# VH-VL binders against Inositol oxygenase (Miox), part 31

Target 1, 258 residues: Inositol oxygenase (Miox), of Mus musculus (Mouse) (q9qxn5)
Amino acid sequence: FRNYTSGPLLDRVFTTYKLMHTHQTVDFVSRKRIQYGSFSYKKMTIMEAVGMLDDLVDESDPDVDFPNSFHAFQTAEGIRKAHPDKDWFHLVGLLHDLGKIMALWGEPQWAVVGDTFPVGCRPQASVVFCDSTFQDNPDLQDPRYSTELGMYQPHCGLENVLMSWGHDEYLYQMMKFNKFSLPSEAFYMIRFHSFYPWHTGGDYRQLCSQQDLDMLPWVQEFNKFDLYTKCPDLPDVESLRPYYQGLIDKYCPGTLSW
Short names: E, the ipSAE of ESMFold2; O, the ipSAE of OpenDDE; V2, 0.75 times the mean of E and O plus 0.25 times the DockQ between their complexes.

## First folded at step 14 (VH-VL; framework fv_rocatinlimab)

Design q3 (from p3 with light chain S32Y; at its last look DockQ between E and O 0.68; V2 from the best seeds 0.00; counts 0 for: pae E 2.1 > 2)
Fold by ESMFold2, look of step 14:
Structure q3 (fold): chain C 258 residues (1-258), chain A 123 residues (1-123), chain B 107 residues (1-107)
Amino acid sequence: as target 1 above (258 residues)
Amino acid sequence: QITLKESGPTLVKPKQTLTLTCTFSGFSLSTYGVGVSWIRQPPGKALEWLAVIFWDDDKLYSPSLKSRLTITKDTSKNQVVLTMTNMDPVDTATYYCARRDSGDYEGWYFDLWGQGTLVTVSS
Amino acid sequence: EIVLTQSPGTLSLSPGERATLSCRASESVDYYYLAWYQQKPGQAPRLLIYGASSRATGIPDRFSGSGSGTDFTLTISRLEPEDFAVYYCQQYGNSLTFGGGTKVEIK
């Protein structure tokens, strides 16, 4: 999985990352946080949002080419099998990609999907396509943002780092706005699950606090199911819906603000 | 010397549309990262952000007022225009235009302000 | 949205005294996102502090900002006659809001 060197999807994936690495800047991220921070775009339930992902194929994913709604159930069921006693964790699997609905609202996919990276500092080596995609990013010409630490203090904590804008941060903020009753590990995993340069590549440790060290095993555990449940055998969503509706009723019931 | 100045009517009737113009000099709205924002202050009350327009013509609006607001620019004239529909006496305030500068500071700060114009909405 | 509560509403002090102004956020904000402004009667606000603790250009070193999370402070180490004004905090994160202000006035 995560084959960025060959395959039928590679041109689409590379184009998405080239646009992302060109246009994601401190300025861009700050504007998106304000734009989406009031959650007044739509009122809908979690299951309605999951259904909308039937219309979305993630153009940054090099491994698969099917609607993201099936990925939500694949991830959730993988977690359920491995952690049957943690029902909130099953729900994290269902929820984690729901921020991708922004792509259906007119956002370009490079502002929604794919691996995230910190803006406001120099990209680290494990960022996908790092050597060929950042040449036109204006922040790299800015002395404030072009050093290893950039705008950040050492060990300031990832909660104090501006990540590139996308579905991770949107969904994290949406869950806070709607006051989901999930544990803090759930919010953290969703917020940082696309930060592969950190949780898988080992980069950006100079920005991490003790809280980030404590949470890393949770993000890595989640990543096992996010990555390794992608397969062409798609789940029977209708048979699964009653169980997950029960979890939604428990942790994030009703019509939510998006 | 960098300046911003608000202009427009000082008295508006209820349900009418307010149009305010910000005319500025000493900087360009074509410069990367620059924005011009509108902010109002009712007499004796806190500041309230209304809208911003950026060098790349992107626009953001206060969520509670977005259905009533339109912001536009004319970069060649160094002007930004705000329209606000369906005015009500509660909208009586001093209206400021201010520069958002992402070039000198990290973040969303208003480093230069106009003098403000008081707009009264009669009962 | 994040609500900023400033206290006290009014601070009555003499020139030469130290002023301490509080800004409390309803949710955690990062100190990169918090600013302080000064507003004198009949004038527009003036940026004093950005990023919670950095002074804007031309601001005297008697002004300092501190804090993180939900609790932020503006300190004026020795009040000058020109410092008697209203002070506002402002955050930008996933919303852009101002505090209600603290008036610093002559005792």
Scores: ipSAE 0.585, ipTM 0.803, lowest interface PAE 2.1, mean pLDDT 90
Fold by OpenDDE, look of step 14:
Structure q3 (fold): chain C 258 residues (1-258), chain A 123 residues (1-123), chain B 107 residues (1-107)
Amino acid sequence: as target 1 above (258 residues)
Amino acid sequence: QITLKESGPTLVKPKQTLTLTCTFSGFSLSTYGVGVSWIRQPPGKALEWLAVIFWDDDKLYSPSLKSRLTITKDTSKNQVVLTMTNMDPVDTATYYCARRDSGDYEGWYFDLWGQGTLVTVSS
Amino acid sequence: EIVLTQSPGTLSLSPGERATLSCRASESVDYYYLAWYQQKPGQAPRLLIYGASSRATGIPDRFSGSGSGTDFTLTISRLEPEDFAVYYCQQYGNSLTFGGGTKVEIK
């Protein structure tokens, strides 16, 4: 999984990341926060949003080329099997990629999918394609953003760090806005599950607070399922809907603001 | 010296379209990070952000008024134009154009303002 | 969207006194993205503070901003006659919204 060295999808993946690492700037992220921060694009239920993912293929994924809706259920079921006692965690599996609906609203894939990273500071080595994709990023020409810490203070906490815009940050903000009754661990998983440089690469520790470090194992636990549930054997989604609808009703019911 | 100045009709009839022009000097809307916004203020009330246009021609609108607003720029003339359709008496306000500075890590505060123009919507 | 509530609505003080203005957000304002403006009658707003605590260019040091999360404060250490005006807070963490304003009037 996450093979960035070979495969038929490599060129597409690289192109996506090249665009991402070129255009994801402090200014870009700030604009997106303003654009989506009122969550006025659509009113819909979680299940409706899940259905929308049927039309979405993640172009940053080097491993699979099928609709993300299946991946959502695969991830959820993997978590359910491993953690039967944590139904909120099952729901996190279902939810984690729902932010990708922005692509269906016209956002380019490089602004929606893929690994995330902090903007406003120098990209660290574990960022995928780091050596070949940031050359045209205007922020790296700005002395404010081109150092290790950039605009940030040491150990300021990830809550005070501007992450690249994408489905992670969008959904995190959406969950806050709609007041999901999920635990804080769920919010961390959603917000940072694509932050591979951090939870897998071991980078950006200089930005982390103790709280971030405490939450890191949860994000890593989630990542196990996000990666390894991507298989051709798709679950019977229709049979699973009642169970997950129950969880939705429990933690994020009704028509939500997107 | 940086200046902004609003111009346009001061009286609009209901259901008509308002067109306002912001003419500025001392800065360029071709400069990275620069944006020009429209903000309005009904008499005796608070401020309300309407729209912004950036150097790269990206545009954002107030969600509640998006369907009624269009913002454009002419960089060569240092002008930004706002159109607002289907005007109603409730839209009576002083309309300001303001610069979004690229300082403070691309923050969305407005460091320079025009004097504003009062637009009254009335039959 | 984030709603900013300013208090008090009106603050009556004398020159030389300390003014403390509150801006409370309905939810946490990320990254200290809060600004303060001063507006005098018949004039456009003037930027005082950005980033919650940074003074804009040319703003006297008697103006100071503080706060984080949901609670922000503008302080005028010693009111000058020209400081009697309406003050607005504005957040730009998520969307752009302004508070209802606090009028600082002369007692």
Scores: ipSAE 0.888, ipTM 0.943, lowest interface PAE 0.6, mean pLDDT 94
ESMFold2 (binder alone), look of step 14: mean pLDDT 90; pTM 0.930

Design q4 (from p3 with light chain G51Y; at its last look DockQ between E and O 0.84; V2 from the best seeds 0.84)
Fold by OpenDDE, look of step 14:
Structure q4 (fold): chain C 258 residues (1-258), chain A 123 residues (1-123), chain B 107 residues (1-107)
Amino acid sequence: as target 1 above (258 residues)
Amino acid sequence: QITLKESGPTLVKPKQTLTLTCTFSGFSLSTYGVGVSWIRQPPGKALEWLAVIFWDDDKLYSPSLKSRLTITKDTSKNQVVLTMTNMDPVDTATYYCARRDSGDYEGWYFDLWGQGTLVTVSS
Amino acid sequence: EIVLTQSPGTLSLSPGERATLSCRASESVDYSYLAWYQQKPGQAPRLLIYYASSRATGIPDRFSGSGSGTDFTLTISRLEPEDFAVYYCQQYGNSLTFGGGTKVEIK
């Protein structure tokens, strides 16, 4: 999984990341926070949002080329099997990619999908395609944003770091706005599950607080399922709906603001 | 010296469309990070952000008023135009244009303001 | 959206006194993205503080901002006659919203 060196989808993936790493700037992220921060685009339930993912293929994924709705249930079921005692974690599996609905609203894929990274500082080496995709990023021409720490203070905590805009940050903010009754671990997983340079690459430790380090194992645990559940064996989604609807009703019920 | 100045009708009838123009000097809307916003303030009330247009022609609107608002720019004339449809007496307010500068990390604060123009919506 | 509540609604003080203005957010303001403005009658707002504590260019040092999360404060250490005005806070963490304002009036 996460094969960025070969495969039929490599060109598409690279193109997406090239655009991402060109256009994801401090200014861009700030705009998106304002644009989506009121969550006034749509009123819908979680299950409705899951259904919308049927129409979405993640162009940044080098491994699979099927709708993300299946991946959502695959991830959730993987977590459910491994952690039967944590039903909130099952729900995190279902939710984690729901932010990708922004693509259906017209956002380009590079602003929705793919690995995330801090803006406002120099991209670190473990960022995918780092050596070939950031040349045209205007922030790297700005002395404020072109150093290792950039606009940030040492160990300021990821909560004080501007992440590239995408489904992770959007959904995280959405969950806060709608006051999901999930534990803090769930919010970390949602916000940073695509932050591979951090949880897998071992980079950006200079920005991390102790809290971030404490939460890192949870994000890593989630990542196991996010990666390895992407298989052709698709679950019977219809049979699973009642169970996950129950979880939705428990932790994030009703019509929500998107 | 940087200046902004609002111009347009000061009286609008209900259901009519308001068109306001912001003319500015001392900066360019072609400069990276620069935006010009419209903000209104009903008499004796708080401020309300309406819309913004950026150097790259990106536009954002207040969610509650989005359907009624259009913002455009003419960079060569240093002008930003706001149109607001279906005006109602409740829309009576002083309308300001203000600059969002690219200063300190592209924040969404407004460092320079026009003097504002009072628009009254009345039959 | 984030609602900013300013208190008190009116603050009556004399020149030379210390003014403390509160701005409370209905939810945490990300990155302390909070600004303060001064508005005198018949005039446009003037930016005083941004990023909760950064003083805008040309603003006297008697003005200071502090706070994070949901609680922010504007302090005027020693009121000058020209400081009697309405003060607004504004957040730009998520969406853009303004507080209702605090009027600082002469006692």
Scores: ipSAE 0.916, ipTM 0.962, lowest interface PAE 0.5, mean pLDDT 95
Fold by ESMFold2, look of step 14:
Structure q4 (fold): chain C 258 residues (1-258), chain A 123 residues (1-123), chain B 107 residues (1-107)
Amino acid sequence: as target 1 above (258 residues)
Amino acid sequence: QITLKESGPTLVKPKQTLTLTCTFSGFSLSTYGVGVSWIRQPPGKALEWLAVIFWDDDKLYSPSLKSRLTITKDTSKNQVVLTMTNMDPVDTATYYCARRDSGDYEGWYFDLWGQGTLVTVSS
Amino acid sequence: EIVLTQSPGTLSLSPGERATLSCRASESVDYSYLAWYQQKPGQAPRLLIYYASSRATGIPDRFSGSGSGTDFTLTISRLEPEDFAVYYCQQYGNSLTFGGGTKVEIK
């Protein structure tokens, strides 16, 4: 899992991260927030969006090379088995990667997929390929953005941090725009689930508030199910659709703005 | 001295295409982070952002008007051009060009404005 | 899309008085990404405040901004004759929208 040192997919993965770490700047992120902040690209249901991911392979994933729609159901079912009492949590598993639809709209994958990191401050050591991919990022030449805290105050809270643009933040904002009736933990997990340098690497604690410390166990619990492996007993997606449609009808019904 | 100035027709017939030019001096649209926007104000009403073009030729449009708008630049002439198709009397407004502050990469506020040009759309 | 509601619509005051203008957002404005502009008759808007409370260059210190989340305020501590104008708020959190304006006029 998360093998960034060898494997048949490594060249594609490294290229994706090199582009990401070169082009994700404070300027870039601020533009993407405006570009996608009105949710005017498409009207569709959650299941239509899940179906669109059948055609997407995540170029930042070093371990697997198959469509994301299967991953959504695997994650959801893993959570359902471990947390049968939390139906909203099952739905988080289904939803968490839906922001990857931006890649189908012409966004380069380095602006959609992969691990996220804060812009506006120095990248920390657990950022994958950190030592070899940031040399051409103009923010690191700017003294406002090149220190440990950069443009941020100590313990300002991750809600006040500009994360690199991608499917996490897009989906979080889409869920707010469409007023999903999920608990705040669901929104938080989706927003930060790709922030591996923080929730797995232990970095960026100098930016965290108490709320972030309280939420970290939720993100880590979600991450257990997000890190799927190939399994010989794969779920039957068609048999699962009615259950998840019921959850969609409960928490995020109908045609949504994307 | 940094200046921006709008120019173009002041009267347009319905369904015609409006072309407005913003000519500026004292700064360059090739400078990292610089963006120039068009913003309009119908008589007696609030401001409405229309479009922006950046130093790297990236462009963003108001979602409600994007099918009618085209923004371009000519760096050698220090100009930004807005084209708006299918004009209607409700589009009567003062049209401004305005600069996004190039020193603040996260900010989307406008520190410099042209004087504006009134465009009337009437049959 | 975030709707900005400014109140009051008109504020009638005399020179020397304190003016307090409100801007309320329909949803929380991320990162305090809120600006204030002054517009005099026949003129372009003039940036006063950005980031909710930072004064733009050349703006007199009688202008101040405050607030966060959904509630923002522009204060003019002592009105001068040149301050009678329309004031607009603008958010840039996840889109670009302007408020409807507050007209500050001579009583």
Scores: ipSAE 0.768, ipTM 0.892, lowest interface PAE 1.2, mean pLDDT 90
ESMFold2 (binder alone), look of step 14: mean pLDDT 90; pTM 0.921

Design q5 (from p3 with light chain N94Y; at its last look DockQ between E and O 0.79; V2 from the best seeds 0.84)
Fold by ESMFold2, look of step 14:
Structure q5 (fold): chain C 258 residues (1-258), chain A 123 residues (1-123), chain B 107 residues (1-107)
Amino acid sequence: as target 1 above (258 residues)
Amino acid sequence: QITLKESGPTLVKPKQTLTLTCTFSGFSLSTYGVGVSWIRQPPGKALEWLAVIFWDDDKLYSPSLKSRLTITKDTSKNQVVLTMTNMDPVDTATYYCARRDSGDYEGWYFDLWGQGTLVTVSS
Amino acid sequence: EIVLTQSPGTLSLSPGERATLSCRASESVDYSYLAWYQQKPGQAPRLLIYGASSRATGIPDRFSGSGSGTDFTLTISRLEPEDFAVYYCQQYGYSLTFGGGTKVEIK
């Protein structure tokens, strides 16, 4: 999985990351925070949002080319089999990509999908296509943002780091806005699950606090199911809906603000 | 010297459309990261952010007022224009244009303000 | 949306005294993105503090800001005659809202 060197999807994937690494800047991220931070675009349930992902194929994904709604159930069921006692964790699997709905509202996919990275400091080596995609990013010419630490203090904590804008941060903030009753680990996993340079690549540890180090194993455990449930054997979504509706009713009921 | 100045009508009747112009000098909306906002203050009350337009023509609006607001710019004239429809007496306020701090791209605070123009909505 | 509650509503002090102004948010302000402004009658607001604790250019060092999460403070260490004004806090985490103000007036 995560084949960025060859395959039928590679041109689309590279184009998405080139645009992302060109346009995701401190200025861009700061504007997206305010644009989406009042959750005034739409009122809908979790299952309605999952259904909207039927219309979305993630153009940054090098591994598969099918609607993201199937991925939500694949991930959730993978977690359910491995962690049957943690029903909130099953729900994290269903929820984790729902922020991708922004792509259906006119946001370009490079501002929605794909691996995240910190803006305001130098991109590190494990960032996908790092050597070939950042040349046109204006922040890298700014001495405030072009060093290893950039605008950040050592070990300031990832909660104080401005991540590139996308579905991770959108969904995290939506969950906080709507007061989901999930454990703090769930919020943290959602917020950072696309931060592959950190949780898989081992980079950006100079920005991490002790809390981030304590949470890393949770993000890595989630990542197993995010990656290793991507297969052509698609789940029987219709038969699964009652179980997941029960979890939604428990943790994030009703019509939510998006 | 950097200046911003608001101009437009000071008296508007209910249901009419207000059009305000911010004319500025000493900086350009062509400059990367620069944004100009409209902010209002009813007499004796707190400030309320209305809208912003950026150097790349991106626009954001207060969610509660978005349906009534339009912001545009003319970079060659150093002007930003706010239009607010369906005016009501509760919209009586001093209207300011303000620059978002052009050197701090992470921030949404306003380092330079016009003098403001009082707009009264009365029949 | 985050509501900012400033206290006290009015603070009556003499020149030379220390002023302490409170801004309390209904929810945590992300990144401690909070600004303070001074406003005198008939004038536009003047930026004092951004990022909770960073002093804006040209602001005297008697003005300082502190706080995080939901509780923020503006301190004026020694009031000067020109400091008697209304002070507003403003958060800019994921939305833009202003507090109701604290009037600092001469006793």
Scores: ipSAE 0.825, ipTM 0.915, lowest interface PAE 0.9, mean pLDDT 92
Fold by OpenDDE, look of step 14:
Structure q5 (fold): chain C 258 residues (1-258), chain A 123 residues (1-123), chain B 107 residues (1-107)
Amino acid sequence: as target 1 above (258 residues)
Amino acid sequence: QITLKESGPTLVKPKQTLTLTCTFSGFSLSTYGVGVSWIRQPPGKALEWLAVIFWDDDKLYSPSLKSRLTITKDTSKNQVVLTMTNMDPVDTATYYCARRDSGDYEGWYFDLWGQGTLVTVSS
Amino acid sequence: EIVLTQSPGTLSLSPGERATLSCRASESVDYSYLAWYQQKPGQAPRLLIYGASSRATGIPDRFSGSGSGTDFTLTISRLEPEDFAVYYCQQYGYSLTFGGGTKVEIK
């Protein structure tokens, strides 16, 4: 999984990341926070949002080329099997990619999908395609944003770091706005599950607080399922709907603001 | 010296369209990070952000008023135009254009303002 | 959206006194993205503070901003006659919203 060296989808993936690493700037992220900060695009339930993912293929994924709705259930079921005692964690599996609905609203995929990284500082080596995709990023020409720490203070905490815009940050903020009753671990997983340079690459530790380090194992645990559940064996989604609807009703019920 | 100045009708009838022009000098809307916003203030009330247009022609609107607002720019003339449709007496306000400075880490604060123009919506 | 509540609505003070204005957010304002404006009658707002604590260019040092999360404060250490005005806070962490304002009036 996450084969960025070879494969039939490599060109598409690279193109997506090239655009991402060119256009994801402090200013861009700032704009998106303003644009989506009122969550006034749509009123819908979680299950409706899951259904919308039937129409979305993640162009940044080098491994699979099927709708993300299946991936959502695959991830959730993987977590359910491994952690039967944590039903909120099952729900995190279902939810984690729902922010990708922005792509269906017209956002380019490079602004929605893919690995995330801090803007406002120099990209670190573990960022995918780092050596070949940031040349045209205007922030790297700004002395404020081109150093290791950039605009940040040492160990300021990831909550004070401006992440590249995408489904992670959007959904995290959406969950806060709609007051999901999930534990803090769930919010961390959602917000940073795509931050591979951090939880897998071991980079950006200079920005992390102790809280971030404490939460890191949870994000890593989630990542196991996010990666390894992407298989051709698709779950019977219809049979699973009642169970996950129950979880939705428990932790994030009703019509929500997106 | 940087200046902004609003111009347009000061009286609009209900259901009509308001067109305001912001003419500015001392900066360019082709400069990276620069935006020009419209903000209004009903008499004796608080400020309300309406719209912004950026150097790259990206546009954002207040969610509640998006369907009624259009913002455009003419960089060569240093002008930004706001149109607001279906005006109502409740839209009576002083309308300001203001610069969104890139400032410190691309903030969304407004460092320079026009003097504003009072627009009254009345039959 | 984030609602900013300013208090008090009116603050009556004399020249030379210290003014403390509060701006409370309905939810945490990310990255301390908060600005303060001064507005005098018949004039446009003037930027005082951005980033919660940074003074805008040309703003006297008697103006200071502080706070994070949901609680922000504008302090005028020693009121000058020209400081009697309405003050607004504005957040730009997520969406753009203004507070209702605090009027600082002469006692």
Scores: ipSAE 0.900, ipTM 0.948, lowest interface PAE 0.6, mean pLDDT 95
ESMFold2 (binder alone), look of step 14: mean pLDDT 90; pTM 0.900

